VH-VL binders against q54fm4. Designs and how they scored, part 17

Target 1, 189 residues: q54fm4
Amino acid sequence: MSTAPSPTITSPTQTSPVVINKSLICQDSTVSNGVQIAIGTVLHPRSSIIISEGAGPIIIGENNIIEELVQIVNKSPEPMIIGSNNLFEVGSYIECKSIGNGNVFEPKCKILKNTIIKDQCSIGAGCIVSEDKICENNTIIAQTQNSQIQTTSTLPYDHHSSIHMTHLELLHKSIPLFHTIKKTPILEK
Key: E = the ipSAE of ESMFold2; O = the ipSAE of OpenDDE; V2 = 0.75 times the mean of E and O plus 0.25 times the DockQ between their complexes.

## First folded at step 23 (VH-VL; framework fv_lerdelimumab)

Design f4 (at its last look DockQ between E and O 0.14; V2 from the best seeds 0.00; counts 0 for: pae E 12.2 > 2, placed apart)
Fold by ESMFold2, look of step 23:
Structure f4 (fold): chain C 189 residues (1-189), chain A 121 residues (1-121), chain B 109 residues (1-109)
Amino acid sequence: as target 1 above (189 residues)
Amino acid sequence: EVQLVESGGGVVQPGRSLRLSCAASGFTFSSYGMHWVRQAPGKGLEWVAVISSDGSYKYYADSVKGRFTISRDNSKNTLYLQMDSLRAEDTAVYYCAKDSYSLWFGYFDYWGQGTLVTVSS
Amino acid sequence: SSELTQDPAVSVALGQTVRITCQGDSLRSYYASWYQQKPGQAPVLVIYRNNNRPSGIPDRFSGSSSGNTASLTITGAQAEDEADYYCNSYDSSGNHLYVFGGGTKLTVL
């Protein structure tokens, strides 16, 4: 990727693109040995990604935003797989089997063991995704006065993606100015 | 301009060994996972093995586990597949493929042209 | 079963739209990717992460995924699109990490 020479542009560039080529992991976050985090993912302070004793690795894709007090915990011997472009808002708890792409996990929601969340799902604040549940693409789970409601989104995916990328670009510019970043990835053989 | 060039294929008798090499250029080899994928004549693609960017994780398809060993030398930008106890069903074109990520879970964004291994008595 | 199932062959008239499908339980949890292979050539990535197209792949290629099914759609098929198409996904249920579908031969009439 980063090995190619810069391309020659035949027209003037109106806006210089922002290149995201690393992860930002705040020093006061907790990351177990055996966690892999791909390019662009941002871990805010006091977030945690924990592999329990005897559990398998946690694999996290590109350009995720993991906010304060988020806990991602694998207690299963199988790998936990999290895709790309997901937003985990403050205090959410994640013990999934897998999560796809472009999902939003609103504050304090709980994603319980062996769950599968596919793509472009929204899990509302304080909502609970029960053990073994499968949320298909575009699922919305929201809290009403008396219960959780599940429905399917009709909103365009492109709108969510644009907002997410704008947010991510701001974080990549701002976080290093205000927080100490971990220098070495945590990996285990 | 990513390039992957496989070598070391040939005709070999069952029970014998062969080592394949894949020379990589045009990208930071040490940053990415690498795979072997094979294709028997007239058949589909079959994933064979993966090695993580620093060599610390290696995984194999059940069909080759215990007989094949994947390895890499990041100082030489070279991926290897040591194939022992070869069987007729190992006859295939072997492709070197680049993972988009440093471990696994990625997709195969670049492929070599392959090297033919024929196991025949 | 942890395998990915594709129809072995489909046909499309020049300039028309075709859909190639791929089914498997792993697609409920994991991304699909699609590879084009022409005779005597290595596979080429045409769709990744269900619906993303790499630079250099024509706009007529698109992808989708729902439930246990992934689809590759070619709108306005051209003669050079005649090839074998393979879907692929990660699969933790077997003791192997990646599974390819059996491939679909696309004939452009």
Scores: ipSAE 0.006, ipTM 0.524, lowest interface PAE 12.2, mean pLDDT 82
Fold by OpenDDE, look of step 23:
Structure f4 (fold): chain C 189 residues (1-189), chain A 121 residues (1-121), chain B 109 residues (1-109)
Amino acid sequence: as target 1 above (189 residues)
Amino acid sequence: EVQLVESGGGVVQPGRSLRLSCAASGFTFSSYGMHWVRQAPGKGLEWVAVISSDGSYKYYADSVKGRFTISRDNSKNTLYLQMDSLRAEDTAVYYCAKDSYSLWFGYFDYWGQGTLVTVSS
Amino acid sequence: SSELTQDPAVSVALGQTVRITCQGDSLRSYYASWYQQKPGQAPVLVIYRNNNRPSGIPDRFSGSSSGNTASLTITGAQAEDEADYYCNSYDSSGNHLYVFGGGTKLTVL
């Protein structure tokens, strides 16, 4: 009975930590004037951040991941404020008043106008957060076969943070290899 | 070296107007949002107004909205605060402060020394 | 408008550690910054984005945040640290975009 050699789990060579000291905006993304994007934030190709005519600015915090086909739109005269460490997955539509930190917006979800998403929320794929809704911290919205359900997460924030940062580091390393990057505007000292 | 120098303060009667200036140097003025923050005598700090780097966006505290106007001249590296319909409660040292960001929602990384505005009958 | 609350006054013995805390709902979602103000002087940034220290600020100054609180810690307080300290954060309740705490007067004994 030939004992199959146990696969030597080669510990992934700890690649040098990628220093995230700038925003990463792909050339094929669309960003209106008046949009502020903090360091570490990544805009994938075909993403869009749009300020409608007469609308207020859009402020996006640090280390956000904005994937392909994501649309962030401000139509309100008030500023749209997005915090840090959020994941906007493919095709999500965001027209919120504000978003806090550490949220996940799964593919093709929609956040409608005047909505407030606080911290550490998860909006499931295809889910719609209605206008004027306030999602408290740790809110989970998921789509079932027949309806959307809402619950409160009991997971520690740290779990999301570690995964998110790993993902972010990977993107900062890989995206420039495959995509042309816009010149980062001088947004901060 | 970043420098912010306020001027235009003084003593005025209620209902009158005053215009403050803040001369900036040592950085690319047109690249940063600018703020006014005030401090009444013996009191804490109160945010007053912000203007984006290009002047496209302006926002005010409710306490001064409709009475104060923030503006800037990037060609002169100067920030302004037009104060109309002054009230006794507007008495304060007024600081100009640089935002760390081009718009706002950063931190105030540099402050001027302030200029005193006294509104009294 | 959102409020940030601070203790009006705290004391610390020379060389000891003091923690100044700021509390408010805005701190759950937005970064806190801290400013030191000595008598007759303009405020000076000492901490930004909850726990970052600007160049020129001594390493005895540190920041932290948890829940609806942010804290400034001075480890090994010096005489020159006697000052008023203000926390600041964004206010999302309206056009009042920034809110300061009421300030904490630190006395070094």
Scores: ipSAE 0.024, ipTM 0.669, lowest interface PAE 4.9, mean pLDDT 88
ESMFold2 (binder alone), look of step 23: mean pLDDT 91; pTM 0.943

Design f5 (at its last look DockQ between E and O 0.02; V2 from the best seeds 0.00; counts 0 for: pae E 15.5 > 2, placed apart)
Fold by ESMFold2, look of step 23:
Formats: sequence, C-alpha cells, structure tokens
Structure f5 (fold): chain C 189 residues (1-189), chain A 121 residues (1-121), chain B 109 residues (1-109)
Amino acid sequence: as target 1 above (189 residues)
Amino acid sequence: EVQLVESGGGVVQPGRSLRLSCAASGFTFSSYGMHWVRQAPGKGLEWVAVISYDGSYKYYADSVKGRFTISRDNSKNTLYLQMDSLRAEDTAVYYCAKDSYSLWFGYFDYWGQGTLVTVSS
Amino acid sequence: SSELTQDPAVSVALGQTVRITCQGDSLRSYYASWYQQKPGQAPVLVIYGKNNRPSGIPDRFSGSSSGNTASLTITGAQAEDEADYYCNSYDSSGNHLYVFGGGTKLTVL
C-alpha cells in the first residue's frame, strides 16, 4: 500500500473574520463556584468541572476544548491550573496538579492525583497517568493490549496549534445553533 | 547545563527606574515559569514576582505591586524585571530563578548568581 | 501573607547530626522546600516535597514535616555544609504567593 506524505495543515485565510471573545459553556454542563475559565474555552454538554468540599480553585486558560462526559475534579487544597489550547476528549478524567498547553487527552484516559502534564503531550485513549507522574513536553503515551508505551513526538508544534484553532472556531460557530449557553462572565488573566 | 545570568543592576537614585535582564540557557526556556527573588544586604530571601511559561499569568509580592513589571521574551530566552519608582528598601541582590514546572506552583530548582541593585540618594 | 520562622543560627560539630526547623501556618497545607546558600553564592535547592532530594545533593540531607513544622536534617555534617539554610512555602493566604523563612546560619565546628 502506498503511503502519501502527510501535509502540514495551515489555517486557510477567511474572507469573513472569526473572533473568539468569550468562553462557550453549554447549559447542560456542571461548573462549581470558584472555577475560573478564560476566553475561548468551550465546555460541551454533560461535561463537569468540580471543586470538591474543602478543595482549592480550578483555573483554566484560554481556548481549551472540553468534550462530553469529561470530568475535571480538584480534591486537593492546592489550586489546580490548566493552561491553554488543550483538548479533553470524551469521558477523560482529570485530577492533575497542573496541565500546560497544547495537550491532547484522548477518550477515557485518566490523569491521576498530583500529576504534571507539560506541553504538547498526547495521552492515548484509556491510558492512565499514575499519581505523581510528570510528563515532559512532547510526551506520547499509548495503550497496547497489556501495557502503556511512552515515546516522544516529533510533530511540529504549529501543526497541532493550527488544527486546534480551526476546530475551536468551528465549535464557537456551531454549538450555539443547537445548545443553550450559560451566561458566564469572561475571566481576565 | 542550566544557566541563568542576570544583568542590569547598579546604583540609582530613589524614584528612578531600572530594567533587569536574565539570560537563560541549557533548557527549553519557553516551557517553564520564571521568578524573581531578592535579598537585601545581610538579610533573607524575599520572593518578588512570577511569570508563567507563556507569559499569560503574572503575580507580584505586595511590596512591589504597581511598581514592578515582570515579562519574558521566549524568542530571546530572556526574563525581564522593569522596576519603576525605586525606593531605598528595594536595595538588594536580585536573582532570577527557574520554576520546576511550566506554571507557578513548582519549586526554584535553578538560580542565577544575582545582580546588585542599590537605591540611594 | 504568613511568616515562616527559623532559628537564626545553629552550630554542629563535624560529623554530628543537626536539625534545622521551619514553622508556619502555610506548612499545614504545603510542603516546604529547602535552599542552601553559601557566602557570596546563589541559593541551591536541597530538599523539596516531603523528602525528595534533587540529583547531586548528598544523601546526608533529608527532610520531614509534621503539623505546621518542617525540618531539614543533616546527618554527619561536613565542613562544606556550613551555609545559610532557607525554607520556603507556597502561601495560599495571598494570591499565588511564596514565603521564605528568615534563614538559619549553620556553623560547622
């Protein structure tokens, strides 16, 4: 079978501007008091961001995509900090200490207590990042039948960023057409 | 080898301004939070400010808030501290310090050798 | 902002064990980190978290914590350990602030 080289994807120039100037939080999502969500971040229906009793705040940066059934839970008295441009796919569970920027959390993965995920990591579907683990930049964790494999990505950073922003712009246009949106103030950094 | 080199210190009159620089090498500068920590002569360490890896978040000690501005240029691997309205109590050696993580909740795992700022009339 | 309190000075005979303590309210919620500073030099991280030692720090250095108190222990003190030692903690009473103890000067006799 012939393998074609993968092209670098660059966002095309648009004739009409698309401006992201708010967060987009579906009514059918659950967000605790004390959660701060910066501009551009999208919460899909049935997602949840929960601060447990006695736990510290959750601070979420810009332009994240949080899909259905994702649970982000802080049970620690320390603040949980999530950066920008992250993709949390369906059903992932997040109980980290911190997450940096541009990461992908594939469906049903679990990010356990006191973990630190830096930048541009990809956590494979169903994978578990164990307590206290630190994932350095560009880490890929993938699942096999009986084990997890860790490697380092060589993909260009701009490639991932462009795809993410295109996806985000689509969500900001399309979600309000079909879902009721919570009225949440824009958070300043 | 991680290396942090501060510059821009000197003697200055009260009310004037200085800009400190910290040149970083030996690590991916744009992946880590950065701090300024100062030490007055014969005194202990005092945390001054932090900036997240991408510059999105900046926080300051109450003693300098409104007068000092932390910034970074990731294309030049350089951390800055703009110090305005300097006072005698700002006299100190200023260290830049690397956060062990990309955000501001880590520990200071590497330090520069510091640059002396003296504020006197 | 909360204070971290350290004794200003301690002495230890060469080869003996010494403990340096740090006390404050923030230590009920956060682990201390410990920094060694020799005269005319920058601080160096020696202990973080509960009892974690960075690479290159001798295993005679250890940390412990209980309640509002953290301790740095040096077992078998050597002449090169003569330095100032600072504890440091995140301070949740302020917005994303850190607090240092006043420092302890260790003299090795």
Scores: ipSAE 0.006, ipTM 0.455, lowest interface PAE 15.5, mean pLDDT 82
Fold by OpenDDE, look of step 23:
Structure f5 (fold): chain C 189 residues (1-189), chain A 121 residues (1-121), chain B 109 residues (1-109)
Amino acid sequence: as target 1 above (189 residues)
Amino acid sequence: EVQLVESGGGVVQPGRSLRLSCAASGFTFSSYGMHWVRQAPGKGLEWVAVISYDGSYKYYADSVKGRFTISRDNSKNTLYLQMDSLRAEDTAVYYCAKDSYSLWFGYFDYWGQGTLVTVSS
Amino acid sequence: SSELTQDPAVSVALGQTVRITCQGDSLRSYYASWYQQKPGQAPVLVIYGKNNRPSGIPDRFSGSSSGNTASLTITGAQAEDEADYYCNSYDSSGNHLYVFGGGTKLTVL
């Protein structure tokens, strides 16, 4: 019985560390004037960050991943504040008051107006966080066959952070190879 | 030509307050983040604070948090630093610096000549 | 807060090459910017990003990075290059968003 050699998964040797010195905004993304984006944050094509007329600014922290078809919209006169190291997956809709750090928003989830998402939360695919909701740290919202469930995560933050950073580094390396990147916008008031 | 001119420095006693100003010209002031950086006599540079282009967001170094307030008046092209509860260790030349990007977290592409603040009993 | 470390002083002979190095964990993720400061003057940006020079900065100035280090290289040092040099990087640790190195005094011999 010839034991087939287990395929040696050669981890791609990241030969050179990816150094980040700016945000990565794809040309095909839509960003309103008044949006502030910190270093490391990535906007995929066909993503949108919109400030409605009369609404306050949107402030986005560092190292966020905003995937395709994501919509971040501020309709409130108050600023929308999004922290750092968040993942917004494809088609998610965000109309929150604030989002903290290290959160994951799975595909096509919806965060409705005046919502506060704190830190290290996970919002499942297609889930809806209702208006005025406050998600405390480590909140997990998941969709079951019949309902949404909410629980609290016991996973260490460090695990999420390491995966996120790896993903971010990959994006910073790969996206410019395939997509045109916007120049740093000059905001005129 | 980009110009940044600091003013408001002087000699003050510990516990007192002082307000610094930075007059900006030669660029669209309202489009860029602005910083304060200080340098104690004979020492290195220390980042103090940053304010967003529209003043809606502010960050401070831990050494000045709760005591200093950064602000700006875009109609006057002026950056401010309100310094309260001054300490001897706050003695420094204070520089205003322009962020290289309209968005946050660029490099300091232009600096003022600085204004000296001396906190002494 | 992350720290950036620099040698406090280095010297170079006129026309020779010198490298000033900055080391810190933040440099693993972010590019450094470099600032020249002459006595009694404000700092001046000399290098930023991977290897970018602002307008007016001589081409003898260059930047590089490796691992947790960033370096400023002056190829063919001139007398006017005598100054203090500071590295700077973004720092993601807390509210201290920017960190400077301790500075390196460059003497041109």
Scores: ipSAE 0.011, ipTM 0.564, lowest interface PAE 9.4, mean pLDDT 87
ESMFold2 (binder alone), look of step 23: mean pLDDT 91; pTM 0.939

Design f6 (at its last look DockQ between E and O 0.06; V2 from the best seeds 0.00; counts 0 for: pae E 14.4 > 2, placed apart)
Fold by OpenDDE, look of step 23:
Structure f6 (fold): chain C 189 residues (1-189), chain A 121 residues (1-121), chain B 109 residues (1-109)
Amino acid sequence: as target 1 above (189 residues)
Amino acid sequence: EVQLVESGGGVVQPGRSLRLSCAASGFTFSSYGMHWVRQAPGKGLEWVAVISSDGSYKYYADSVKGRFTISRDNSKNTLYLQMDSLRAEDTAVYYCAKDSYSLWFGYFDYWGQGTLVTVSS
Amino acid sequence: SSELTQDPAVSVALGQTVRITCQGDSLRSYYASWYQQKPGQAPVLVIYGKNNRPSGIPDRFSGSSSGNTASLTITGAQAEDEADYYCHSYDYSGNHLYVFGGGTKLTVL
């Protein structure tokens, strides 16, 4: 009985990780003065980061993905602070006090004023996080037919992180091919 | 080469005022947030204040709020710290530090050598 | 709490590996930066972000994070690494904005 040789699973050639050493801000994005964006963060076309008159600055961490039609707005005199590795999907509206790391904001969700989103949260499409709410770590908000459901995820953080980084790498490679990029991520008055 | 040079330190009595200066060179001063960080003798680092690149935003530690004023003159590449109503607990080496970002919430990528402020009766 | 806690002192034998850990709620949301301070000198940035070294910092220095902790690791400690090490992070609540750990004195044996 000839034992068929076990197929040698050729380990996928680990392509050298793309070094992300700058922010990627598309020309067609709108960014107010007083906005700080860290390296790796991507702003898609038609995204907007706006500081209202008299409002505090907006600080955005590293490796965030801000997709088309996303609106991040600060109307508070206090700084708005957004951490790293967050995904803001198409059409989401953000008016929070603070956002931590590794969060996903699905399409057209709304985060209203003075909210705190901590880490590794998922806000479902079209969901609304009411004013003054605090989403603890690993909070999942999903829309059902009749209501929003809130639960806590038990999934390890690592899964979201790898996918996110892969996505970022792809964006950093592809976006400059199709979109004009702003020369400086730092807006000087 | 980035250089930060603090000056203005000295010995003062409680309740008095002192003004520190930090002369910056080797980088575009007007493009970065600047900080004051202090260190009491034999103690750890304590953040004191930050000012944005254009001076539009200023924030202070609670321990100095209402008494200290951070400011900058970008035309002179100079950072200032006006210290009023000085207390004994304000005794420290005061460092100016460059923020890695234009506003703040970066890292302190460059530090001065510090200037000693001693508040004693 | 915006406080960062560090062990006040740690020791490492020459050529061995040491990890200095910082703990605090802010570390869940922000990366830590690490600073080395030798006696009578100003602090020097040694690690920032996920695991970035400024120019001139030896590759034996590395950074990591997990949960509410950040760590500075020195792999193959040298005599010149004897110093105080401070972690730094941010406070998204209140007026502190910036917070330093209490510092860790590293002794190289």
Scores: ipSAE 0.046, ipTM 0.683, lowest interface PAE 4.8, mean pLDDT 88
Fold by ESMFold2, look of step 23:
Structure f6 (fold): chain C 189 residues (1-189), chain A 121 residues (1-121), chain B 109 residues (1-109)
Amino acid sequence: as target 1 above (189 residues)
Amino acid sequence: EVQLVESGGGVVQPGRSLRLSCAASGFTFSSYGMHWVRQAPGKGLEWVAVISSDGSYKYYADSVKGRFTISRDNSKNTLYLQMDSLRAEDTAVYYCAKDSYSLWFGYFDYWGQGTLVTVSS
Amino acid sequence: SSELTQDPAVSVALGQTVRITCQGDSLRSYYASWYQQKPGQAPVLVIYGKNNRPSGIPDRFSGSSSGNTASLTITGAQAEDEADYYCHSYDYSGNHLYVFGGGTKLTVL
């Protein structure tokens, strides 16, 4: 049994669809040896994905958006596993054990050591997820005037997913116009 | 020359255990990840397990997780596969294979000759 | 999860050119490696990265990739090229870290 690839289809009045076929890694980003990044993920300039001395690999899924000044750091000998469709906004710091799918990490939030973030969580700007914490699906952590609060979202995942994909399409069109792109980390020795 | 020589294959009944060894020579064994890959009679290749160069990371295919244990002894340049709770579907030629990368997982640049494991029903 | 799909069999006339293909979602992000297996023998690496040949592999073997597809091309096929060919890549989204294609039996006529 075999399957032939299908051609990309473009209508006469429509801009060609953006096919998200590979990771888009800006040259002005830092990616350690041992980081593996799946299709569609975008690293903005000045972001970093770092494996500390003696630490395990970092494995990142599909269609993530990693904005400027984001730092993803594994200091544990265990693998760090990050799923798909996550948004890491400007300056967030990630030292998790694992992150699932469809999460939003707002600007300058900190996700500390050994945390587990499951699916569809939102971590508010400047919020801190303390060491060893587990955020179950649909957790929202937000900053009030005096403290952080935690609640559970009931928002439909489909709406977030649609906005995320539209954002990715724009980034895949626009970033190569203005920035030099790196190869993915597992290309050749 | 890089050489990988598997041993320890044989015929066992279901539910029993078997331990495979792979003797390595011709390269710095402690610098590379090592794999087991199997091939059932008349079938294709199936990845089984990997162990990092210093032994600190181990990963398994779902079909063997919880039953097989990969290990290495870098002082003896030897890779091991402990196979417990064997099933008929584990019948295969088992190859050891060298990873091309240190600590990271890559492509299989050298393979052993394989050792046959037969699990009789 | 991602799977790698290969045609189960392909034929080529002696001295002609053949292409063996491998398709899967992981190939959009990672290069395939290619392994030749002759009857009763262990697999042998023939292509890695985009188009690198190990020492001892004839220059008639080459690799390419586009989209979700990787290809192994043999230009001027010889009788000794008759073998099974496997592609291999990664599947970090699935239950297996590493994945092989189902293999393609090449017959040289």
Scores: ipSAE 0.005, ipTM 0.462, lowest interface PAE 14.4, mean pLDDT 81
ESMFold2 (binder alone), look of step 23: mean pLDDT 90; pTM 0.927

## First folded at step 24 (VH-VL; framework fv_lerdelimumab)

Design g1 (at its last look DockQ between E and O 0.19; V2 from the best seeds 0.00; counts 0 for: pae E 5.8 > 2, SAP .522 > .496, placed apart)
Fold by OpenDDE, look of step 24:
Structure g1 (fold): chain C 189 residues (1-189), chain A 121 residues (1-121), chain B 109 residues (1-109)
Amino acid sequence: as target 1 above (189 residues)
Amino acid sequence: EVQLVESGGGVVQPGRSLRLSCAASGFTFSSYGMHWVRQAPGKGLEWVAVISSDGSYKYYADSVKGRFTISRDNSKNTLYLQMDSLRAEDTAVYYCAKDSYPLWFGYFDYWGQGTLVTVSS
Amino acid sequence: SSELTQDPAVSVALGQTVRITCQGDSLRSYYASWYQQKPGQAPVLVIYGKNNRPSGIPDRFSGSSSGNTASLTITGAQAEDEADYYCNSYDISGNHLYVFGGGTKLTVL
């Protein structure tokens, strides 16, 4: 029985490095003073990044996608630090201490105060990460019919990164066509 | 020319307090964040604390939080570090460093020569 | 262990090129700054941002970054370049705002 060779899924070699030189902040987004956003990061309309009175600054890394109705709020006197290549989907609420890199926050999920999300985590739609929780690398939180479950992903980081970058490129091309972009102080690398 | 001059270092017993000063000149002191960075003998650099240009924000390394207090007097162009409950592991040369930005999260573009703090019983 | 990792020591022959690398998760989000420290002296900023040199720093010093790494390159090493080199960046873990690498001792042969 000749075992047919499994088709080698050749991942499309993205031949040209996409240089994202600017952050895209839509005019209809709300950003407090004291928020720093790095290059490549996209804020969709009706997104908000808010520093409460007396709270510390919010620092956001590169190439994040912050979709509509996302709320990032710092109420702590300590800084909130968000890394790079994160996807915040529609309606997610973020009140964390810190977020690492390459995380996905699905629609209407909630990250509550003093929470630390490390790298390559996935928080499912409507899921709630409780206060003071630490999500280790590759943590997956998903909602079942009756409960939230937590597991660890074994998927390679590279796959998520390629999709994210493609999405980001598309947004950088399309958003300026339909929305007015706000000039925001960017930490230029 | 930017100058930062630390003072107040010395030998102190564990549990005691010490106050460091950093005199700044050659730039608009009130327009920049200021840092303390320390270096234990024969060891690497360790960030200690930062204070924003107007003093409204102060942050500390976990190793010194609750024991050290950073402050500044912009009228005197002086940065301070109040060190309480000193420990042997606090023994280090303490550098004041200028932030490249008005608040924080820049790079340390200028450093003082440092002042030695020795905590020994 | 430091959140930024550096080789403790590297050597370079006079006139040759050496690359000092810093690795850490924070470098995925932020640029590193590099500091030179000679024995008995205070640190001096040599590289910041993508590849910026402060005034007075020779053009043989350059910076680069890739993924979770940052590198300081000295092209045509001179005797006076013998020193400790530290990378610095921001800590995204929330425990510290700033973090230094462990430092790299550069010996010029």
Scores: ipSAE 0.286, ipTM 0.756, lowest interface PAE 2.5, mean pLDDT 90
Fold by ESMFold2, look of step 24:
Structure g1 (fold): chain C 189 residues (1-189), chain A 121 residues (1-121), chain B 109 residues (1-109)
Amino acid sequence: as target 1 above (189 residues)
Amino acid sequence: EVQLVESGGGVVQPGRSLRLSCAASGFTFSSYGMHWVRQAPGKGLEWVAVISSDGSYKYYADSVKGRFTISRDNSKNTLYLQMDSLRAEDTAVYYCAKDSYPLWFGYFDYWGQGTLVTVSS
Amino acid sequence: SSELTQDPAVSVALGQTVRITCQGDSLRSYYASWYQQKPGQAPVLVIYGKNNRPSGIPDRFSGSSSGNTASLTITGAQAEDEADYYCNSYDISGNHLYVFGGGTKLTVL
């Protein structure tokens, strides 16, 4: 069983999160006011997208997969921008400036403040991307016994995208069978 | 039909202020982000400012930051641009534009016809 | 960088196909939106996302992208297509800003 956090008194002027059609947001996920999520993105249970007090909005593109216990946190007054087709695996922590498209953030990796992750990068489990770092396209960061190693991916540029879309199709079918989905506002056309 | 009608443009000397208005109709104004975009005579489009649907977030181009203030009144379906310390390079047609999203990073799906601001000695 | 570069002018013969290009680093991560501006008029959205047309935009307009380049293609160009065309994207590496290309004047011969 999953239950909501302790009750909080809510101001009458509260703005709801905005979700564009065909996104799945599990009931026991946490999403701050000021978060904008585009079509097809999936938020698993116990994930959180949080805007700290005084911080700017978080804008998330299409078809992202945000797994359990993932934390996406903006503490900067500037907007945080996350592109499309990214996979955030269980327990990863994201405090980036921006993330491009088609990236994989393996379990419990940490993406620290003011980082820029471009496209098709893979950040290995438990790896840390230090503050202000820029990861160019196709960067792989992996953990060894004593250090993190950076190299360039040799996978075809569209291989990850194909697997990702298949994964999304499965999630859209399976998540509503097992989890309660948040009610979301629908914009007029 | 969506309508956006700008007003308040005119000729003004450098260092003075103007307030632009944009009257909106034909859509739920309070659901969408709103922008100002300008175009100097004979030149291209330049984004100026954005305000979120509920007014909580405001952002400005570097060229106007600290001088211009975007605001909205959702009860009157009106967007505003307060322009202070005007300079010659602010001379442009100013367009009101609707974002397709409540914050931004949508596209500008509807535009007004613009109002001309001329800053000249 | 967040700058978007367009050729300033392109010509096409009536009924022929033309491509208008837009180039910039942000286009590696995001699709461009395209706006048509006829003389003395406000801009009009013609393409958004990869290749979506708003209601009322003819199917001769299409969009595409590859690498850091987005393209607007008009097949079977007509006289009313003569206009300025602007691409638009975001600055994901800098301040919160939208960025427009410099515009391309399309002349239909």
Scores: ipSAE 0.099, ipTM 0.667, lowest interface PAE 5.8, mean pLDDT 83
ESMFold2 (binder alone), look of step 24: mean pLDDT 91; pTM 0.936

